# Designs tried in a protein design chat: VH-VL binders against q9umr5. Part 381

Target 1, 268 residues: q9umr5
Amino acid sequence: SYKPVIVVHGLFDSSYSFRHLLEYINETHPGTVVTVLDLFDGRESLRPLWEQVQGFREAVVPIMAKAPQGVHLICYSQGGLVCRALLSVMDDHNVDSFISLSSPQMGQYGDTDYLKWLFPTSMRSNLYRICYSPWGQEFSICNYWHDPHHDDLYLNASSFLALINGERDHPNATVWRKNFLRVGHLVLIGGPDDGVITPWQSSFFGFYDANETVLEMEEQLVYLRDSFGLKTLLARGAIVRCPMAGISHTAWHSNRTLYETCIEPWLS
Short names: E, the ipSAE of ESMFold2; O, the ipSAE of OpenDDE; V2, 0.75 times the mean of E and O plus 0.25 times the DockQ between their complexes.

## First folded at step 18 (VH-VL)

Design we1 (framework fv_dargistotug; at its last look DockQ between E and O 0.85; V2 from the best seeds 0.00; counts 0 for: pae E 3.3 > 2)
Fold by OpenDDE, look of step 18:
Structure we1 (fold): chain C 268 residues (1-268), chain A 122 residues (1-122), chain B 106 residues (1-106)
Amino acid sequence: as target 1 above (268 residues)
Amino acid sequence: QVQLVQSGSELKKPGASVKVSCKASGYTFTDYAMHWVRQAPGQGLEWMGWINTDTGNPTYAQGFTGRFVFSLDTSVSTAYLQISSLKAEDTAVYYCARNFKLEYPFYTFDYWGQGTLVTVSS
Amino acid sequence: DIQLTQSPSFLSASVGDRVTITCRASQGIRSYLAWYQQKPGKAPKLLIYDASRLQSGVPSRFSGSGSGTEFTLTISSLQPEDFATYYCQQLNYYPTFGGGTKVEIK
């Protein structure tokens, strides 16, 4: 039998968005138990990511317990960060494949229509003023806002991304790395036509330097320092990168070609 | 069982140095950060900072920089607190405490040393 | 920094009494609060974490409640061994402790 699949949705999303994915999984892997976690839907997805991590953890623990051979985790957009944190705090998870579906794994820094309605002011250049405050950090979007021009503020004020990245030392940095490394495979999915994740390379742990030049994963300090295990995972062949063009942000979970190419191979 | 055993009481003169030890047992030393907490006589608890038991990287709370140094000897699962240029105001019981919980936030302490009284007197 | 104010500072009670201690935070701290018990000459002992979760091995007569800025530690029926000083601790950002509440024999 196939390992159970757990799905975590993204910002302003719900379980309904994954109806096509469920169909594809059922067709190609009949009998697979797929659970789309219907937590923190809609505006509730704006809650602090650590609160979400706790909620999702409570939901996945029973599922994992019933699947001693392991589970697969598909996490979309903001959900990908939630899942990475989840795997970091769980010392007993049994995730075989962690599929990060167009997630801002290295953070977000961009003006998109998707986010502008929340921040009517000039977002990209000024959002640091809000996000790197105690008040701002009460919102999920600010938890992974990564301003390359205000690195000091990011490192000191980010209560989520900087911590799970191990960019700022913290009491559980070592054990989080240990836990995350329990994953069998890390599958990174994203593409240049996403339109929301900015830069789109963030889905592959690429990101801007101080000059807004995009550097790849292997050039990032988190990789070079192996702060949360990326270098170790790559070395043992556990990282899969699956870039795909022509897919908008809201279509990653519904595209059949993407499923067959980037997701299906890792559900066995 | 988890245990944190600290060194004995110290009597020092102003300007001297003291080094308090905290030996851990019953768990993997490097998996849990070690915190230090101070308590002046008849006063409350003050968090001094923590040390990464894997990397040896210390973090000091405001007011505990300069004269206070956290260190490790991982070979014997021991954390150390050194205080230099001792002052009368440093008179207190010093506790080591193990970090509890893997989830954020981090600063819950489930196991404590028995405390080390450091008295600074002329 | 976040300040925690405990009330009362001193409390006289008898064995069997219901005891309630309050901890107020200067800012909202969600449920990021712990309670400790400290007896004279001893290290603090963790009683409650995440505002309401009972630490393993702690008697069920201890309970914690609250969120945001107001928190309460309750001892349903005070036992002889419960006479001690109790501290609340906020976990958000860098930790700080309340001033303590000494529970004494009436």
Scores: ipSAE 0.885, ipTM 0.931, lowest interface PAE 0.5, mean pLDDT 95
Fold by ESMFold2, look of step 18:
Structure we1 (fold): chain C 268 residues (1-268), chain A 122 residues (1-122), chain B 106 residues (1-106)
Amino acid sequence: as target 1 above (268 residues)
Amino acid sequence: QVQLVQSGSELKKPGASVKVSCKASGYTFTDYAMHWVRQAPGQGLEWMGWINTDTGNPTYAQGFTGRFVFSLDTSVSTAYLQISSLKAEDTAVYYCARNFKLEYPFYTFDYWGQGTLVTVSS
Amino acid sequence: DIQLTQSPSFLSASVGDRVTITCRASQGIRSYLAWYQQKPGKAPKLLIYDASRLQSGVPSRFSGSGSGTEFTLTISSLQPEDFATYYCQQLNYYPTFGGGTKVEIK
């Protein structure tokens, strides 16, 4: 009766983090097959995002094949970028709802404890020197680092985010857009009290301009040019924005009100 | 069923121009980028660049930004390489090749045209 | 540009031999390397991509390995149709090809 749900975790994360979300789904949609993918756990989440995309693709193919009527994706934090890349590179995906749970969809420009642990003397203002190098791009967090003050370096050096956003031209840009547009709904979840995603509007495809003023999705060049399909999706009524205040980054998948308001309606 | 069929060999004098065609069939032409690769007689392979078959925007490798022009006719699923002001060192087989991989990295060529020999001599 | 150095340039072998060909990159390219086979008068044919993934329709006697700067193409038991020139190609930055390795009849 209910479509299967595939859950993709974030940075320094594991399948255990989603135990409350699993319980909420079981209570409201009994009989739903939910798979929390147990790949790239803990420190393995620092592997290059293209490596993670390949591994997660291999895991989702048989699940999607067994569910020809479609599946839903719930993708948390860094996992939301993995999932968006999956939607682009899979010409055979059958995703109905892609639920992006506080994911840095337009990138990250903020200091975090994870970043300080990995690069202990760095600050957001100078991290571009590390991240926009071939060595830095071997770490997942650098794959979506987006320094608004070094846009030319970002556009040339990003091996992941600039490509899946269509900000840098590449041989697959047309097919990736075509594949992404086959999603039924794009559900964007995040909020001002997240504390990690910087700016928090990245979860809604907003981001800083060069003056660190947040431009919302509809003012972004990638939206205006429809580079990977956001404008088309919005026009067809397929984008759902569900902001919620008062939720910290680690609490998105364990908040019942958030689940009932933003997730539950999309788990047909 | 994917097929790339190139135009026939050309014999040209220095200073002339040539236009090599590459007709694609068996797939949606605008979904896959088209690359050009040259091979001088007895030599290795040299990537020349690619063209976005949906937008028509070309990207040229270093050394190919002048006399070499990539173009399309999407109505007949055909890519073109035009070489102007031909020189003796342009003597080579010119291949079109389809971009294969959907995932990063992109520069893998699964189907190639049969090649077009362009000979430049007096 | 990333330079690819193939060795050897020529390799003499007999049917049934195990053949190995090396490709060295001037900088790290992870696993972003492909191998092509080219017979005289023919277009190149893709054998292996992403260093070790076998293209559809390619015999299983072909295999690839390596990462970073060192890569190897192996033919486990050489067949008569395998006498050809082999090229590596890097995929990470704008693509470049190795100089080729001609596998000759011994």
Scores: ipSAE 0.437, ipTM 0.761, lowest interface PAE 3.3, mean pLDDT 91
ESMFold2 (binder alone), look of step 18: mean pLDDT 91; pTM 0.925

Design we2 (framework fv_dargistotug; at its last look DockQ between E and O 0.78; V2 from the best seeds 0.00; counts 0 for: pae E 4.4 > 2)
Fold by OpenDDE, look of step 18:
Structure we2 (fold): chain C 268 residues (1-268), chain A 122 residues (1-122), chain B 106 residues (1-106)
Amino acid sequence: as target 1 above (268 residues)
Amino acid sequence: QVQLVQSGSELKKPGASVKVSCKASGYTFTDYAMHWVRQAPGQGLEWMGWINTDTGNPTYAQGFTGRFVFSLDTSVSTAYLQISSLKAEDTAVYYCARNRKLEYPFYTFDYWGQGTLVTVSS
Amino acid sequence: DIQLTQSPSFLSASVGDRVTITCRASQGIRSYLAWYQQKPGKAPKLLIYDASRLQSGVPSRFSGSGSGTEFTLTISSLQPEDFATYYCQQLKSYPTFGGGTKVEIK
C-alpha cells in the first residue's frame, strides 16, 4: 500500500483548495490515505507560525503513529515553512518525502496583495519597520519577511525564519538540524510565473543579496554553513528541484502536469 | 539517567578569578545547549546566558558580558563558567542547566546541576 | 524585559491544603511560562512547562493554568515534601524569573 499523504495549506487558504490534488492522488495512487489538515484556515493563517507549528504537530503525530512505514508531506506556500519547522522540532518524525509546493523557503521580500491587505499603508521598502517589531512578529507573514537591505534587523528580530534557517544561533539549532535531516527527500517546487513568492527562487532557497541580485541555494550562507542541513541533504542526493513555468501561485495544487512531473514521483 | 555535576564551592578574594565546571552525563552532550543561572544569597534566579555545546558559541545576558566566559570541553562533556576580576556582588550559587524544549520558544530547563557556591570576600 | 510578579511572596499552609500561587507578567507571554520548585540548598526542579504541561515524574497534584499575563500554579493537596520556594519563568524572550513564593508550614 502507498504511504499516507498529509497536506498543509497556505496563507488565507483551506482544505478545499486541494480537491484537485486529492483527485489526482486517488487516480494515480489508489488507496492512498490523504489527510488535508483543516487548521488555521483563512484569517487564522495570520497567527504566529510557531503557534501553527504546534497545532499542526498535534494533528500529524497521530497520523504518523499509525503509519510506521512513513508518510509524505505536501506543504503549499506558507505551509512549506510550517512543515520545515515541524520537521525541525520533531525528533521522531517519519517523513519520507517533504514536498515544498511553491513555498517562500528563504523568505519573502515583495509587494503582494497579501501584504497590502495586512499593511495597506506600507511599502515593501518600509515593512521592516513593522515586521521586525515585537508586534509585527505576531503575524505569520512577518515571520518570514526577509529584507535584504536590513539584514541586521532580520537576524535579530525574525522569530521564525532566521531561527529555522539557523542564521541566528539558538539553543536547539543542533537538534533541529538533526531532526530535519531525518527526511528522506526534500522536493522543492516553484517557478518564475508564480507572481506571489518574491523572488520566486525563494522556493529553491535562492534569495536576494544586498543589491537585490538573486543568488542560488549553493551561494547562501545557510547552505555554505549547512546551518540546517541543506548541504548535507544535497550531498546525499536527497534534494529534488522541480521548477516549472506557466503556473500562477494559486494553481500549483491543481495543475495536472505539475502533479505528474513534480509530485507523483515522490508518493510511492 | 541525566546528571549534571558541578565543581565544589569556591572562596575567592576580590580581583581573583574562578572557574566552575559542569559535567554532563546520561545523554548526548552536544545535542542540548547549556545554560548558566545565578542565585545570590536569599535572592531569586537570574539567567546568565547559554552556550552552544556543539559549536562552542556563547551568548551572554545583559549584565554578564566581559568578566564572564562560557567554555566547553566536549571530550569530557563538561561546560565551564569563568569569572574574572571577582567582586563581592558576584557571591552567589551558580547553576548549570540543560535546555530541554525542542519547540519554540526555548529556555525550559529540565535538568540542573547541584550548584556551586562562589564566595567573594576580603 | 518582561517582569514576573508572584503572589503571595509567602504562604503558610497545612498538609492537605489546596495551595494556589499566582504569576503575573508585565506583558502578554501566551503560554510561554514554566514553574520550578526549589528546596533549601538544592537546585530548582522543573514542575510545569508551557503553562499547563506537567513535567515527567512530577506528581499529578501539581497543575498549571493561565495564558497571556495571568498564571497559576496549584497544589491540590499539599504534601510534606511540597514545602519549598516556587518560581515562575517566562520564555517569550530571554528568560526571566518571578521573585518566588515560599510555601511554609502553618
Scores: ipSAE 0.875, ipTM 0.926, lowest interface PAE 0.5, mean pLDDT 95
Fold by ESMFold2, look of step 18:
Structure we2 (fold): chain C 268 residues (1-268), chain A 122 residues (1-122), chain B 106 residues (1-106)
Amino acid sequence: as target 1 above (268 residues)
Amino acid sequence: QVQLVQSGSELKKPGASVKVSCKASGYTFTDYAMHWVRQAPGQGLEWMGWINTDTGNPTYAQGFTGRFVFSLDTSVSTAYLQISSLKAEDTAVYYCARNRKLEYPFYTFDYWGQGTLVTVSS
Amino acid sequence: DIQLTQSPSFLSASVGDRVTITCRASQGIRSYLAWYQQKPGKAPKLLIYDASRLQSGVPSRFSGSGSGTEFTLTISSLQPEDFATYYCQQLKSYPTFGGGTKVEIK
């Protein structure tokens, strides 16, 4: 039989957004138990990411306990960061496939016009003044904001991304790496027409240097230092990269071709 | 069984130095950060800092830079606290404490050593 | 640095009593607070983390509550083995401890 699938949604999102994905899974893998976690939806998705990680952890524990042979995670957008943190903090996780659907894994540096009602500055070059403050770090978008022109502020102020990347030392760095490395496969999905994730290569652990030139995963310091296990995973053949053009940010979970190409093969 | 066993009590004169050991057993030593906590006689608990047991990099609380040095010997799963130029005010019980696994925020201590009394008197 | 103020510093209680200890933080710490129990001559023991979560092996008569700046440890029915000093500890930044609350038999 098929391993259970746990779905974690993104910013301003809810479980309803995944109805098409659920339909695809039911059609191709009948009998699969799929749970879309109904936590931190809508505006609640702005709560600090560590608060979200704790809540999602509590929800996944009983599901994993009932499936000792393993589970799969499908994690969309901001949800992919929640899931990566879950893999690090859960000593006892049994995740086979971690499927990251267009998630800002190395951070976000895009314009935030859609957040003007919350943040008075919408220009990406100025958001660091808010995000790299104690007040800003109480919002999820700021937990993974990564301004390539203010690396010193990012490294010191980030309460989430710099920690799960092992860019700043912390008491759990070693055990988080060990736990993350227990995943069977890391499936990275994203594409150039996403329109929200900036740079879109963040979904593949690529990111800007100080000149806004995108460096690929293998050129990143976190990869070279193997700070949370990317180099180890790649050497094992455990990283799957599945880029797909022509898909906008809100369409990743409602495109059948993407599902069949990038997701279905990993839902054993 | 997780256990932290510290070295025995020390009687010292002002100006001397002391090295307290904390031997860990029952778990993978390098997976968990080690903290040091001080308790002066009749007083509360005071966090002194931590050491990354995988890298050996210490972090010291404000006020514990200089005379206090954390170190490791990972071959015997042991953490050390060295205090130089001892003062009467350093008289305290010194505890090692293991960082609780898998937490954010980081600084919760699930297992403690029995404590080492260091007495500094003339 | 975040300062923690515990009250009362001392209380006297009988077996079976409901005991309440408070801890106030100098700034908001969300739920990032732990409680420890310490008996004379012994190391502290973790009771509660994340303001309200019980450490494994701790009896259910212990409970924690609060968020922001105000936190409470409650022992619903005091037992002979509960006479000890209790400390709160904040975890939002590098840790600091409250001054302690000594609970003694009346």
Scores: ipSAE 0.366, ipTM 0.731, lowest interface PAE 4.4, mean pLDDT 90
ESMFold2 (binder alone), look of step 18: mean pLDDT 91; pTM 0.928

Design xf1 (framework fv_acimtamig; at its last look DockQ between E and O 0.86; V2 from the best seeds 0.77)
Fold by ESMFold2, look of step 18:
Structure xf1 (fold): chain C 268 residues (1-268), chain A 123 residues (1-123), chain B 106 residues (1-106)
Amino acid sequence: as target 1 above (268 residues)
Amino acid sequence: QVQLVQSGAEVKKPGESLKVSCKASGYTFTNYYMHWVRQAPGQGLEWMGIINPSGDDTDYAQKFQGRVTMTRDTSTSTVYMELSSLRSEDTAVYYCARLGIPFSDYDWGFDYWGQGTLVTVSS
Amino acid sequence: SYVLTQPSSVSVAPGQTATISCGGHNIGDKDVHWYQQRPGQSPVLVIYEDSNRPSGIPERFSGSNSGNTATLTISGTQAMDEADYYCQVWDSRTYVFGGGTKLTVL
């Protein structure tokens, strides 16, 4: 029988968004128990990410306890950051595959319709004034806003991303790294035509330098210093990169070819 | 500046098919889900289905499953709704309506509506 | 299967407060949206997610939602507010509209 699958949705989503993904799993892995967590739906997805992590932790504990052989996570967009934090804070997780589906793992710095919709008078160049304040950090999108031109403010103000990336000292850094490293595989999915994740390479732990040139995962300080375990995971062959062109942000969980290529092989 | 402009009124006979177009302007067409809603004369609103114009992904109300098809053409920023096997009960004004949030199918309300297309089905 | 119930009509005097109800089982657990439809026109979103006004909607429109009843409230009602009003939710993979309420301002 197949390991249970837990699905964590993204910003402004709900469990409905994954209706096609559930169909694909049922067709290829019949009998698989799939739970799409329906917490922090819609507007509630703007709550601070640590609040979401706590709520999702409470929801996954009984599922993992009933499956001692392990579970898989499929985590979409903002949900991939929630899941990465789960892997760090849970010393009792039994996750085999962590499938990160177009998630802004190194942060977001984009002038998208999302930005215009949320902050109509702001641009990516000035949003740091809102996001890098204590009250800005009460909103989830600001918890992973990553302005490459204001790195000092990011490092001081980030209540979430800088901590789970190990970019700032904290008392749990060593234990979080150990917990994260217990994952069997980290499957990174994303692509250049996503249209929301900016840069799209954030889904592969790539990000801008000060010139807005994308540095790949292996060029990032968090990788080079192995601050939360990326270098160790890559060295043991546990990181899978599955880029795919031609997929927009809302189509990752409703594209059959993407599922068959990047997701299906990891749902043991 | 956001506008949804629909094709003109039609008169149909039972058993025929209708196809209504909805041309979007004033926003990024592929970033917002589009819905179709109909309204019989003197009656309320009835949801028909949703399309993701970036992926041509659809979901239809159970009542219309098997009779409705929604498609799009991104080069013209146009969504189409086709309803087959028409009956007199299908006489209605057909509206396209945009979901009020980008990059999500979560119900945020329909913030912009087309002008409506009256389709009359009579023998 | 999920049903929203609205009164067929509501009448109020100009300047008074109009209240339009939308009944549904546990509707307080759902996000409720309200649309205004003037005769011969397309619906216009006036309230989304229970109580939020889209840009351009007058402050006299407000909404609430708890228990089994959502409510659209129009304070200082004007003659131009005469219209049909529909509530709407999402439930179990479908979008559900109320039957509509005709508001008359006399």
Scores: ipSAE 0.679, ipTM 0.872, lowest interface PAE 1.7, mean pLDDT 93
Fold by OpenDDE, look of step 18:
Structure xf1 (fold): chain C 268 residues (1-268), chain A 123 residues (1-123), chain B 106 residues (1-106)
Amino acid sequence: as target 1 above (268 residues)
Amino acid sequence: QVQLVQSGAEVKKPGESLKVSCKASGYTFTNYYMHWVRQAPGQGLEWMGIINPSGDDTDYAQKFQGRVTMTRDTSTSTVYMELSSLRSEDTAVYYCARLGIPFSDYDWGFDYWGQGTLVTVSS
Amino acid sequence: SYVLTQPSSVSVAPGQTATISCGGHNIGDKDVHWYQQRPGQSPVLVIYEDSNRPSGIPERFSGSNSGNTATLTISGTQAMDEADYYCQVWDSRTYVFGGGTKLTVL
């Protein structure tokens, strides 16, 4: 039998967003128990990510307990960060494949319609004033806002991304790294035509330097220092990078070719 | 400002097909889901279906399955709704309506509507 | 199928408060949206997610939702508020509208 699949949605999404993914999994892996977690849907997805991590943890624990052979996680967009944090705080998770589906794993720094909607008078260049304030960090989007021009503010004020990345020292860094390394495979999916994740390489732990030049995962301090286990995972062949062009942000979970190429191989 | 401008009124016979267009402007067309809703004379609003930003994914109300086709053209920022095998009961004003949040098919409400297109089906 | 129930009509004198109900099983657990449709015009979103007003909607419009009933309230009702009002929710991959309420301003 196939291992159960747990799906975590992104910002402003719900289980409805994954109707095609469910169909594809059912067709290619019949009998698979797929659970799309309908937590923090819609506006509730703006709640602090640590709150979301706790909620999703409560939901996945019983699923994992019933699946001693392991489970697969498919986590979309913002959900990918939730899942990474989840795997960092859980010392007993049994995740075989962690599929990060177009997630801003190294953070977000871009103007999107999300920002226009939430902060009509703000641009990415001045959003640090909001996001790195105490009240800004009460919004999920700010929890992974990564301003390359205000690194000090990011490192000191980010209450989520900087911590799960191990970029800011904290007492749980070693344990979180150990927990995250329990994952069998880290499957990173994203692409240049996403249009939302900025830069799109963030889905592969690439990100801007101070000059907004995109550096690869292997050039990032979190990798070089192996602060949460990326270097270790790569060394043991546990990281899969699956870039795909021609896919917009809202199509990652519905594109059949993407599914067959980047998702399906890791559901066995 | 956001505008949805629909094609003009049509008169059809039973068995024919209708195709209504909805041209969007004033926002990033490729970031929002679009819906079609119709209203028979003197009746309430009835949801017909949804089409995603790229146009490659649709979901129709069960009542219209097999008869309705929604498409969109990003180059012209236009959404289309075709309904085949028309019946007298299909006489209605048809509306395109934008879903309120970008990149989301969660129900945030329909924040902008077209002016409506009257389609009359009569023998 | 999920059903939303609205009164067919509500009447109010100018300056008075109009209340339009929308009944549905556990509707309080759903996000309810309200639309205003004046005669011969397209629907206009007046309340989204139970109680939020879109930009441009007067403050006299408010909404609430709990239990089995969502409510649209129009305080200080004006002649221009005479219209049909529809509640709407999402359920089981469908978008459901109430039957509509005709608000008459006497």
Scores: ipSAE 0.805, ipTM 0.910, lowest interface PAE 0.7, mean pLDDT 96
ESMFold2 (binder alone), look of step 18: mean pLDDT 93; pTM 0.947

